# VH-VL binders against Monomethylamine corrinoid protein 2 (mtmC2): the designs that were tried, part 14

Target 1, 218 residues: Monomethylamine corrinoid protein 2 (mtmC2), of Methanosarcina mazei (p58978)
Amino acid sequence: MTNTEIFNKLTNAIVTQDIAGCAKLTQEALDAGISPLDIITKGLSPGMKIIGDKFEAAEIFLPQIMMSGKAMSSAMEILTPELEKTKVEGEEGTGLAITFVAEGDIHDIGHRLVTTMLGANGFDILDLGVDVLNETVIEEAAKRKGQKIILVGSALMTTSMLGQKDLMDRLREENLRDSVKCMFGGAPVSDKWIDEIGADATAENAAEAAKVALNVMK
Below, E stands for the ipSAE of ESMFold2; O stands for the ipSAE of OpenDDE; V2 stands for 0.75 times the mean of E and O plus 0.25 times the DockQ between their complexes.

## First folded at step 4 (VH-VL)

Design S19 (from E04a with heavy chain N57F H99Y; framework fv_erenumab; at its last look DockQ between E and O 0.05; V2 from the best seeds 0.00; counts 0 for: pae O 8.3 > 2, grease 19.3 > 18.9, placed apart)
Fold by ESMFold2, look of step 5:
Structure S19 (fold): chain C 218 residues (1-218), chain A 119 residues (1-119), chain B 110 residues (1-110)
Amino acid sequence: as target 1 above (218 residues)
Amino acid sequence: QVQLVESGGGVVQPGRSLRLSCAASGFTFSNYGMHWVRQAPGKGLEWVAVISFSGRFKYSVDSVKGRFTISRDNSKNTLFLQMNSLRAEDTAVYYCARYYDYSGYFDYWGQGTTVTVSS
Amino acid sequence: QSVLTQPPSVSAAPGQKVTISCSGSSSNIGKNYVSWYQQLPGTAPKLLIYDNNKRPSGIPDRFSGSKSGTSTTLGITGLQTGDEADYYCGAWDSSLSAWVFGGGTKLTVL
């Protein structure tokens, strides 16, 4: 079986909520010599994108999202140890990633993966979780002024995107903007929006997010 | 530590309504999703409904769709089940149960509240 | 007529081992991870096993779970009189769009 066929099967396992099959296929892909990052970016993540689109279209509902998320989580249990073996060894100056979700049940899938990928790429992690107020993010950044910090926020909706501007404005008001790097992701977020609010970066998926974060922090 | 306490059960006639509550303590309620599960007298467990941690997304078993509504108030650490058009077959002990993330299981359960629908 | 099939009862003496089977289909146990619950007389259910074979903190290792195909098994060793309870398997079912449970197995410790 070709790598493309394996990736398609992984994608389909996510889309059809085949938790046991997804775990099995993930192990088979590893045994076939496919890198953990390729398994994620070419097989698993495309499945989660399709599921997100189906959810927005009301083709599936909360339980199906939960089961697709479980399939992804089960694959990540297999892949995380392998990602730890392939992460960039501790270079001085990678930094601390403060990760958070402002609001939303669906985007929590991506938040967990982004946090894992950042850790696997040498970042120290402070995961603030979900439903995080902008002032909480400001407080944590202020506590650590002088450290190399990247704020990594997730947004699911256009309303959350507007909260990104508020966070950037508050960082400027608190004289913290130049103390941190700021990266935002989510469906409505574009390069144009990042430039408009004065943030540092965005990424399309969790694997890209880790690479972009490394580039921003160098 | 973790506690879930149901209330609002009682004896009602068919066609009436009840609102069940589940008070949560000992954990950050807004980080967890919630379920309602019921158990008819002398019978097994039947899943009723699920709600996401923010309360934004909900889903119910077919037998109660359109009659029961799950909801939550995260500012008060409380889960609800609005039960309309009650039928004799809805007679059961109603448990609230929580889940984390994408858990396919019910990690903590309340002690239940009894609903009896009888003429 | 529960979606998942369990024997209605099992019994064994203190100190012995018992297994409780649970059979389902490809739409539930075959695709999904299974959990097991203990319900002591007059009490709420309690999680014993999750993700097929994992134990939450505080559950002794004499409780075990396994899954093969569309079937799952709860194993209990070193039976104690306090293990007398009803035991339920549970899983998501994609065809019914519901979490489903077995009908329960009453364990008697004689």
Scores: ipSAE 0.574, ipTM 0.857, lowest interface PAE 1.7, mean pLDDT 87
Fold by ESMFold2-Fast, scan of step 4:
Structure S19 (fold): chain C 218 residues (1-218), chain A 119 residues (1-119), chain B 110 residues (1-110)
Amino acid sequence: as target 1 above (218 residues)
Amino acid sequence: QVQLVESGGGVVQPGRSLRLSCAASGFTFSNYGMHWVRQAPGKGLEWVAVISFSGRFKYSVDSVKGRFTISRDNSKNTLFLQMNSLRAEDTAVYYCARYYDYSGYFDYWGQGTTVTVSS
Amino acid sequence: QSVLTQPPSVSAAPGQKVTISCSGSSSNIGKNYVSWYQQLPGTAPKLLIYDNNKRPSGIPDRFSGSKSGTSTTLGITGLQTGDEADYYCGAWDSSLSAWVFGGGTKLTVL
């Protein structure tokens, strides 16, 4: 079958919570010579967008989106080692990326992918995980005075984006805004939103996130 | 040393309410989702409710929907189950259980708290 | 009735091996990963196997899991009296949008 057919099957596996099929199709795509990034960007991520939209619309509920997430997570277990094999040499002193999922966000697959790509491109990583309180992000940034730091937050749903504005407000309140760079990603995050909250950058996908982060830190 | 300790069970008449608590320790509570699972006397396991890491998203099975509400307080490392309009069929040992990310399984369970609904 | 089917009981002598089966459908075991739980008399369930065949830290390798099609099996070798317990399989069911369990199998070690 064509690459497009494989991508469509991967998207469907995510949407229908076909965990075993998603893992199998992911391995078959790799065996066919499809790049890990294309599998994610053209097959898996479209599925997560569909299921996220359905969840926001209340067409599906927490158990279903969790198990669509499990399908994606199972694919990422296969893809992450392959992504790491394609590591590009980073410059020493590129900086520290503090990665986290915006407060209230239940989806961390984009976060894991971004974190992996940043590490592959020479960033030191401090991964705070999911549903991280903005206070925690502020504390970690404040502890590292004088270091080159980029705060990297991800959101899949529009409701999670409001946490990004709160984080920017807190950085200003704590007089930390000018000492860090801030990059936010996720399907609902736009250039207009970044301008509105006064952050430094956004990236459309995880591969772009690494390139954007490197540019912002120079 | 992951620990989950349930409390709040007891004997109650039909139509009354109980609030169960599950105290978590030994891990970063806010990084984990939580479930309630019950077991009627002499019977098997039945999943009841799930809540996301933040507590924003939750779901309960149809048999208890509208009567049971799952919630959590991450600042206190505590999970709750508010049980209203209790029926004899709700008689069971109630276990809280943890899940990580999108694991799809119950990795650690509490000791259970017994709820008996009788006249 | 239980969505996943297990035999109600199995028995074997100390030192022997036993297998406990769990049968489902394409909407649960056929699409999703399986977990197994051990419940000693009077205690809470304990995770024994996850993601079809993986063991949590502290679970000895005499416990194993396998999955084929719409069925899964828990294997226990070198049986000990302390293994006497109820065993439950569990999986996500895509059609029901629910986590489902087998009816349980009582293992007697005589």
Scores: ipSAE 0.543, ipTM 0.826, lowest interface PAE 2.0, mean pLDDT 86
Fold by OpenDDE, look of step 5:
Structure S19 (fold): chain C 218 residues (1-218), chain A 119 residues (1-119), chain B 110 residues (1-110)
Amino acid sequence: as target 1 above (218 residues)
Amino acid sequence: QVQLVESGGGVVQPGRSLRLSCAASGFTFSNYGMHWVRQAPGKGLEWVAVISFSGRFKYSVDSVKGRFTISRDNSKNTLFLQMNSLRAEDTAVYYCARYYDYSGYFDYWGQGTTVTVSS
Amino acid sequence: QSVLTQPPSVSAAPGQKVTISCSGSSSNIGKNYVSWYQQLPGTAPKLLIYDNNKRPSGIPDRFSGSKSGTSTTLGITGLQTGDEADYYCGAWDSSLSAWVFGGGTKLTVL
């Protein structure tokens, strides 16, 4: 199979919620010498995008999204060790990425992917998990004052997204805003939102998030 | 059965304050975001404010910022809207609405409470 | 002046089909789920359609929603006298960071 065919099959596995197939194809892709990054960016991520679009169009329901997420997760379980092996010892200076999902939000598929991609691109990772209080984020940032830090927050729900504004306000109140970079993502997040709350950047997907983070940290 | 019951409306002069309440029942109140939506006489619906399920995050429409404060007491299953420096343009029926946070819609509404600001 | 634009009124005879349009932008309808609300005279709004085209329990299949680009449409078939009401579309606006409603459409059953 050509690489393109493998990518298409991966995409289709995500779209059709074929968890076992997705894992198998992922392994096959690796065995064929395809890089983990290409598997993600050219095969799996396009599938998730399709699923997202379908959900937005109300063509599929939450259970399907969840199942596609599981398919993605199954692939990532295979890919994560491989990505870690290729960890370009981050150029001294990439920095620490503190990743989290906003309070009240437990959607972690995108979060996990972003975290993985950041790590693969040389960031040290502090993953705070899901349903994370802004206070916790602030505390972790404060503990590491003086380090090169980027906060990477995800929010899928409108109400959880609002917490991003609170976080930014709190960072300013605690005199930490200038000590950290702030990137936020999620379906409801826009460039205008980022500008409104005074954050540094947003990204459309995990691959872009890593690139954007690198640029922000320069 | 989900129920939302607003109270606290009345007639007040400009510059005065009023506090609205919304009593919730028939569901786990602390699991849902809540909103206030108002409707001026003979006019359409206007969004006013949102509060997250925990009460930690709040946001309001620009026209009421600095004057209105949304809050909630989850132990009492009650939503509040503190309205200060009331203006004539704040005259409306005020509705509390339960919000489905995942996709974002108002699945249940109260009957509304009327606020009239007049000299 | 509403962020979402609806026709101010529509009318039809019983048994007929009516459509109510709602036009927005990329920051609201374009990227967020749309919901529709029915407000009978003298009553509070009621959820009619959510997630662009889904009906809550108790809403008859005569009511339908669709979304295309930055616009949405409410369809009502088999129009009944009891359908006479105001109808509002709504969505989150990511640019404004606010919930926005249409101006409302008054449906008259002739």
Scores: ipSAE 0.349, ipTM 0.729, lowest interface PAE 1.5, mean pLDDT 92
ESMFold2 (binder alone), look of step 5: mean pLDDT 94; pTM 0.950
ESMFold2, look of step 6: ipSAE 0.389; ipTM 0.759
ESMFold2 (binder alone), look of step 6: mean pLDDT 94; pTM 0.950
OpenDDE, look of step 6: ipSAE 0.009; ipTM 0.550

Design S20 (from E04a with heavy chain N57Y H99F; framework fv_erenumab; at its last look DockQ between E and O 0.11; V2 from the best seeds 0.00; counts 0 for: pae O 4.0 > 2, placed apart)
Fold by ESMFold2, look of step 5:
Order: sequence, then structure tokens, then C-alpha cells
Structure S20 (fold): chain C 218 residues (1-218), chain A 119 residues (1-119), chain B 110 residues (1-110)
Amino acid sequence: as target 1 above (218 residues)
Amino acid sequence: QVQLVESGGGVVQPGRSLRLSCAASGFTFSNYGMHWVRQAPGKGLEWVAVISFSGRYKYSVDSVKGRFTISRDNSKNTLFLQMNSLRAEDTAVYYCARFYDYSGYFDYWGQGTTVTVSS
Amino acid sequence: QSVLTQPPSVSAAPGQKVTISCSGSSSNIGKNYVSWYQQLPGTAPKLLIYDNNKRPSGIPDRFSGSKSGTSTTLGITGLQTGDEADYYCGAWDSSLSAWVFGGGTKLTVL
């Protein structure tokens, strides 16, 4: 089976909620020598994009997007240790990434991918998880004042995105804005939105997020 | 200690309505999606409905679609099931259940409340 | 009839081992992870096994799970009278877009 065939099967496993198949195909791809990054960016991430689009179009509903998330999570359990093996020790100046999904209804389908990519590119990681209150993000940033920090927030839905403005306002009100860099991603987030709320960056997708974050932290 | 306590069950005639409540404690309720699962007398388990963290998204099984509505009030840590146009087939013990994120299984269950629909 | 098939009952003596089977299809057990639930008489179900073979905290290692193809098995060793209960397998079914359960197996400890 070619790499393209493996990637297409991974994508389909996400789209059809084939959880065991997704995990099996992920391991098979690793055994075939395909890099963890390629498995994610060419196989898994495209599947989550398709599912997100179908959910927005009301072609699928809450149970299906939940279980596509399970398929992605199961693959990431296999891939995360492999991504950690590719890190190089001592990369200077990368910093701490505090990753989170803001308040919302649905687990962020790209959150774990972004966090893994940041770690694989030399960031120290503090993963706050999903449905994270802005107060929690503020508290964690304040504890680490003086460290090189990037806040990396994700939103899948418009309601979660509006909380990004509140977070930026709170950072300014609490004199933390200059202590951190702020990057927000997700399907509804645009360059225009980033400029409007006064954040530092966005990325086109989760696969690009680590490179954008590295640039911002220079 | 996670606790889920259902209430609102009873005996009603077909075509009537009931509203079930589930009081949650011992965890951050708004961080979890919630489900209703029912068990007819002497029968197995049947999944009924799910609601997302904030209550924006909901889904119910076809047999109750249009008749049952799942909802939640996160400020009161309470899950609800509004049951309209009740039928004899809806007779069951109704459990509220929490699911563990991204695993798709029910890690905590309430003790249930009994709904009996009979003439 | 339940989407997942379990024997209606099993029995064994105290201290013995018993297994409870659960058969499904490619759209549920074959593609997805399995959970098991214990329901003591007159009580709510309790999670016993998740992700095919993992035990939540507080579940003794006398309980085990396995999966092969479209079938799953719950194993109980060192059987105790307190293990008398109904046992249900559960899984997501991707064709039905629903969580499905077996019909339940009543375990009797003689």
C-alpha cells in the first residue's frame, strides 16, 4: 500500500468514526517508515477538516463529531511518543507554550495536534486542556511572569472565538499583555480577527501552528 | 465524589408529559457532556440522548426524537429531560450519565428515576 | 433484539473463573473500543472495563477484558458472591451513529 493510499485510509477512518481502524492504520504507517508529522498533516488532519465542515453543514451531528474526535485522540496516543523522540535537546529560545481550548461545547479537534506539534518543535508544554476559563489562563501566565511564554488558544466555534477578545482585554487589564505572546487558531479565526483583538498571530491550520509560534517567539 | 441524583419520575397516562431532573455534584458540571440512558423493566440498557457542555448541541435517538428534549442549566448543575407525548414503550428507569472525554463510555451513573406510562 | 449479543446467563462456584462473551459486528466492536458495566440487583450500572481491557480505579484486577475481531470477553476470576449481577457490554456503532449495549448476562454464583 502506497503512502497516498495510507493517508486516504486514515482520512476515511476519521470521517467514518472507525476508531480501531484509525489506530491500526496509524501504527501501520509508523511501521512503514512514514513520519509522525506526515501521518498527522496528510492523513489525520484532513479527516478532521472534513468532519468539521460536515458538522457545520448539518450533515452530521454531535455523536459523530465526538467519535471522530475519539478516533483522532486514539491515533495521537500512538503518535505523541514518536514525536517526542524527534525532539533535539537544548534548542535555545523556544519558550513555554500554554495550550488550551476556550469555553465551548465541543472538544477542540485540533487542540491535541497543535500541542503535540509545539512540543515536537522544542516548546515546553503546559496543556490546560479543554473548556478552559480565561481566569485559569490569566492565573497560569501570572505565575510565570518573566518567562518566555506563548499562549496558544483554539476555537472551533464562534462562541469560543469571542472569548479570545475577553482574554486579550483581561491580559491588558492585569498588566500581562507584554509578558506573553498570544496566538489563536481554529476554523473561525482570521488575520482580521487577530488584528482586531490585538493578538500576535494565527495559523492556517494546526499543522502550521508550530512554525508560526516559533516565528512569533524569536 | 461524583454524584448524580435523578428525580421527577412517576406514573402517568399515555400522551402526558414528565420532566426529569438530574442534580450533579463533586465535579465541574460544565466541563462534561451528559447523557440519558434508560432501562425498561426486565430489559437491557438503551441510550436516549446527549447534550454538549454548554447545552448548545443536543441529539436524541430516533424513537424519542421530537418528543423528548434534553437540556441543562450549568448555573444550577442540573441536567433535564423533558418527555412529552409519553407512550407505554417509554416505561423505564431513566439514568443520567457522565461520559469520560474522548473515550465514549459512561463513567458515572445516577441511581435512576422510574417512569411508568400506563392507562 | 440487542445489537450486541450476550448469553442470557452464566454461573460458577465461588473461587472459580467465569467468562462472559459479547458478539457484535464490524460497525461496532470491530471498529470501536468496548466497555463493560456491572449492575448489581436494584442498582444503577457501574463502569467495570473501558477501552477493551482497562480498569478504572477501584476495580479489582480479578476483572479483565479482551477483544478479538468483532467479539469481546469479560473475565472474572476468584469469583465471590458479591459478583452476582447483570453484566453489559457497550460500544459505539458507527453505522447506527449510536451507543449500543448488549442484552445483559446474569451471573449467578452457586
Scores: ipSAE 0.325, ipTM 0.722, lowest interface PAE 3.4, mean pLDDT 85
Fold by ESMFold2-Fast, scan of step 4:
Structure S20 (fold): chain C 218 residues (1-218), chain A 119 residues (1-119), chain B 110 residues (1-110)
Amino acid sequence: as target 1 above (218 residues)
Amino acid sequence: QVQLVESGGGVVQPGRSLRLSCAASGFTFSNYGMHWVRQAPGKGLEWVAVISFSGRYKYSVDSVKGRFTISRDNSKNTLFLQMNSLRAEDTAVYYCARFYDYSGYFDYWGQGTTVTVSS
Amino acid sequence: QSVLTQPPSVSAAPGQKVTISCSGSSSNIGKNYVSWYQQLPGTAPKLLIYDNNKRPSGIPDRFSGSKSGTSTTLGITGLQTGDEADYYCGAWDSSLSAWVFGGGTKLTVL
C-alpha cells in the first residue's frame, strides 16, 4: 500500500467512526516507516476537519463526532510515545505554553494533540483544559509576568472565536499583551482573523503548531 | 466519591409528562458529557439520549425524538430528562450515566428511578 | 431482539471459569471497541471492562475481555457467589449511529 493510500484510509476511518481500523492502520503506518507527524498531518487531522465541518453543517450529530474523536484518540494512544521521542529545535526550557480551548462545548481532541506536540518540542506545559474563561487565562499569565510564555488557544465555533478577540482586548487593558505571545487555532481561525485581533500566529494543524510556536518564541 | 442520584420517577397515565433529575457529586460535572439509559422490566439496557458537557449539543434516539428532551444545569450539577406524551412502552428504570471526553463507554451510573406508564 | 447477541444464561460452580460470548456485526464489534457491564440484582450496571480488554480501577484481574472479528467474550475465573449477576456487552454501531447493548446473560453460580 502506498503512503497516499494509507493516509486516505486513515482519513476515512476517522470520518466513518472505524475506531479499531484507525488504530490498526496507525500501527501499520508506523511499521511501514511513516513518521508520526505525517500520519497525523496527512491522515488523521484531515479526517477530523471533515467530520468537524459536517458537524457544523448539521450533516452529522453529537454521537458521531464523539466516536470520530474516539477513533482519533485510539490512534494518538499509539502515536504519543513515538512523538515523545521526537527531537526538534527547542531544548527543554524553551518557554511555557499555556494551552486552552476558548469557550466551547466539545472536548477538542485537537487541543490535546497541540499540547502533546508542544511538550514533545521542549515546551513546559500548563494545560487549562476546555471551555476556559478568558479571566482564568489572564490570571495565569499575570501570575507569571517575566516568564517566557506563549498562550495557545483553540476555538471550535465562530462564537468561541469572538472570545479570542475579547482575550486580546483584555490582555491590552491589563498591560499584559507585551509580556506574552499568542497563537490561536481552530477551524474558523484564519491568518486574516489573527491580523485583525492582533495576535501573533495561527497553525493549520496540531503538528505544525509546535514549529510555529518555536518560531514565535525566538 | 463519584455519585449520581436520579429522582422524579413515578406512576403516570399515558399522555402525561414527567421530568427526571440526576444529581451529580464527587467530580467536576461540567467536564463530563452525560447519557440517559433505560431498562424495561425484565429486559436489557437501551440507550436513550446524550448531552455534551456544556449542554449546547444533545441527541435523542428516534423512538423518543420529539417527546423527550435532555438538558443540564451545570451551576446545580444536575442533568434532566423531560418526558412528554408518555406511552406504555416508556415504562422502565431510567439511569443517568457519565462519559469523559471521547471515552465511548459509560463509566459511572446512577441507581435509577422507576417510571411506570399505566392507566 | 438486541443488536448484539448474548446467550440468555450461563452457569458454573464456585472456583470455576466461565466465558460469556457476545456476537455482533462489522458495523459494531467489527469496527469498534467493546465494553462490559455487571448488574447485580436490584442494582445499577457497573463498568467491568472497557476498550475490549481494559479494567477500571477496583476491578479484579479475574475479569478479562477479548475481541476477535465481530465477536467478544467476557472471561471470569475463580467464580464467587457474589458474581451472580446479569452481564451486558456494549458497543458503538456506526451504521445505526447509536450505542447498542447485548440482551444480557444471567450468570448463576452453582
Scores: ipSAE 0.576, ipTM 0.839, lowest interface PAE 1.9, mean pLDDT 87
Fold by OpenDDE, look of step 5:
Structure S20 (fold): chain C 218 residues (1-218), chain A 119 residues (1-119), chain B 110 residues (1-110)
Amino acid sequence: as target 1 above (218 residues)
Amino acid sequence: QVQLVESGGGVVQPGRSLRLSCAASGFTFSNYGMHWVRQAPGKGLEWVAVISFSGRYKYSVDSVKGRFTISRDNSKNTLFLQMNSLRAEDTAVYYCARFYDYSGYFDYWGQGTTVTVSS
Amino acid sequence: QSVLTQPPSVSAAPGQKVTISCSGSSSNIGKNYVSWYQQLPGTAPKLLIYDNNKRPSGIPDRFSGSKSGTSTTLGITGLQTGDEADYYCGAWDSSLSAWVFGGGTKLTVL
């Protein structure tokens, strides 16, 4: 089986909520010498993107999303140890990533993946979890004023995405904006949105998020 | 409180066009998918079209494809249905409905606007 | 003609229990949440049941929903004259990429 075929099968496993198949294919991909990063970026993440699009299109709903998430999780359970092996000990210069899912939003699959990828790329991680109040994010940022920090927020819904603007406003009001980098992601998040709210960056997937974060923190 | 108010209905001849509007209030309009559902006189509910919260995705029932276009202006909290090449079978009360995207149901409905297509 | 199938009518006396069935397929009820709508005479539809068996605020516990396989059932206990209405089941159909309704059931309170 070609790598491309494996990736397509992984994508399809996510889209069809084939949890067992996803895990199996993930292992097979690893056994075939495919890097964890490629498995995620070329196989699994495209599947999740499709799921996100379908959700927005009202073709699928929360149960399907959750099941796809479980499929993703099953793959990540296999991949995480491998990613950790390649974990670049954060150069004292990578910084702290504070990750969270926006208030009112409990979708954590993307969040967890992004968090994992950030960690794998040398970031120290403070995971605040899901349904996180902007006040909490601000408090954590304030506590660590002077440290190299990137806030990494996820939002799946337009409603929760709107909270990102509030967060940015609050950061400015609290004189924290210049002390932190801000990256946001999620299905509704666009470059235009990032520009509108004055954030630093967005990313299409978890792997890209890690790369973008590294660049933003330079 | 959530409110949906349809307008634009009327009596038209076959082949003509109408544009329906649905004014939304009492909620963040841009957070919700919106649908049009119609009901012919004495008949059941018939789904017509859906538009996602961002407007990026649109679907419609086959019987109206190529004739009807669903759209929205989130800045004006308004849903639209452009109806071209109207037919007698399009005669119905047209409802706009708010759609809860997480699990998929219509939690709020307008009172409807009547479209009558007759010679 | 409707993708989801309902009985055209049901009737019962006040105080009695009635059930309204709705049958679909694997592409709609089988994989998606079902909702029920009540339409009183001369009014717009109203959400009655969502997520197969949940009641919105304001809906009495006399109304219940259940789902099994590719079918769903609306139950109404303690039937009241005010329950006389048309009832519709609905779900998204993933195969058709469309929302589908049942044909509707007219409930008559005798």
Scores: ipSAE 0.032, ipTM 0.581, lowest interface PAE 4.0, mean pLDDT 91
ESMFold2 (binder alone), look of step 5: mean pLDDT 94; pTM 0.952

Design S22 (from E04a with heavy chain G33A N57I H99M; framework fv_erenumab)
Fold by ESMFold2-Fast, scan of step 4:
Structure S22 (fold): chain C 218 residues (1-218), chain A 119 residues (1-119), chain B 110 residues (1-110)
Amino acid sequence: as target 1 above (218 residues)
Amino acid sequence: QVQLVESGGGVVQPGRSLRLSCAASGFTFSNYAMHWVRQAPGKGLEWVAVISFSGRIKYSVDSVKGRFTISRDNSKNTLFLQMNSLRAEDTAVYYCARMYDYSGYFDYWGQGTTVTVSS
Amino acid sequence: QSVLTQPPSVSAAPGQKVTISCSGSSSNIGKNYVSWYQQLPGTAPKLLIYDNNKRPSGIPDRFSGSKSGTSTTLGITGLQTGDEADYYCGAWDSSLSAWVFGGGTKLTVL
């Protein structure tokens, strides 16, 4: 199989909730010499965008997106050790990363991968999980006054992505905006969106997210 | 020790309503998607509904859609199933069950509560 | 009305070995992980096997699972009277967008 064929099969495995096939295809891609990053960005992430768009359009429902998440998680169990090999050492006092998936969004694949890469690169981790209320994020940041903090949020759907703007607005209202850095990711998140809401950064994938976060925290 | 305890079952006439509750303990309830699974007398298991961690996202199978509503109160560690327009075929033991992340299997089940819709 | 097909009953003597089959299609067992549940008389189901062949903590290695194509089997060795129960296979069904179960197999240890 060509690399393009492998990527298309990975995308289809995510979209069709083919858990075992997704893991198998991921291993085959690695065995064929394809980089973990390419497997994620060219195979798996496109599938997640499709499933997110379908869920937002009410073409699929909670059980389907959960099972697509399981397919993705099975692939990430294989890819995470390979991505760990790309880690760089953080400086002393790199900071705390508070990681979360936006309220209403239960898909945590990108979140888990970003969290793992941040930890591997010297960040302390406070992982809040999925379907996280903005109020919870703000409370966790507020009680750690004076610490170097980066809020790392992800969203799979446009509707849950809009919650990132609400989070930024609340940080300003609570006078916390200037005391934290904010990096948001996920399929619908773009540089234009980051500029519009006044956040600090985005990254197109989890490996890049760690490097971007390190740069932002300098 | 994970524990799930259902209540609210009983005997009702067709067309009536019941609300089932499931009290959860021994784990952080708000971190888990929760399910209802039922079992008719002498029959097998049938999945009914799921609700996300926050309660914002929920889904029920087509056979009960419009009649059953799943909900939760994370402050009280309680899962609910509101059952309206009950039919004889809804007669079953109703179990609440936990699924962590996107595991695809049910790792803990409650004891069940019996619903009998007599005709 | 089960989506996955199991034999309704199976029996064997104490100390013997038994296998319980479960057959499905490409939309369920064929592409997704399988779990197995044990239901002792008058009790709730209990997770016995997950992800085709893995055992939760506390489940003895006498219980095993395997999957081939669109079918799966539960193996039980060294049968004990306490193993008398109904056994259910389960899987996600991509075409139905639902978790589905087998009709159940009653194991009698005589």
Scores: ipSAE 0.011, ipTM 0.563, lowest interface PAE 9.2, mean pLDDT 84

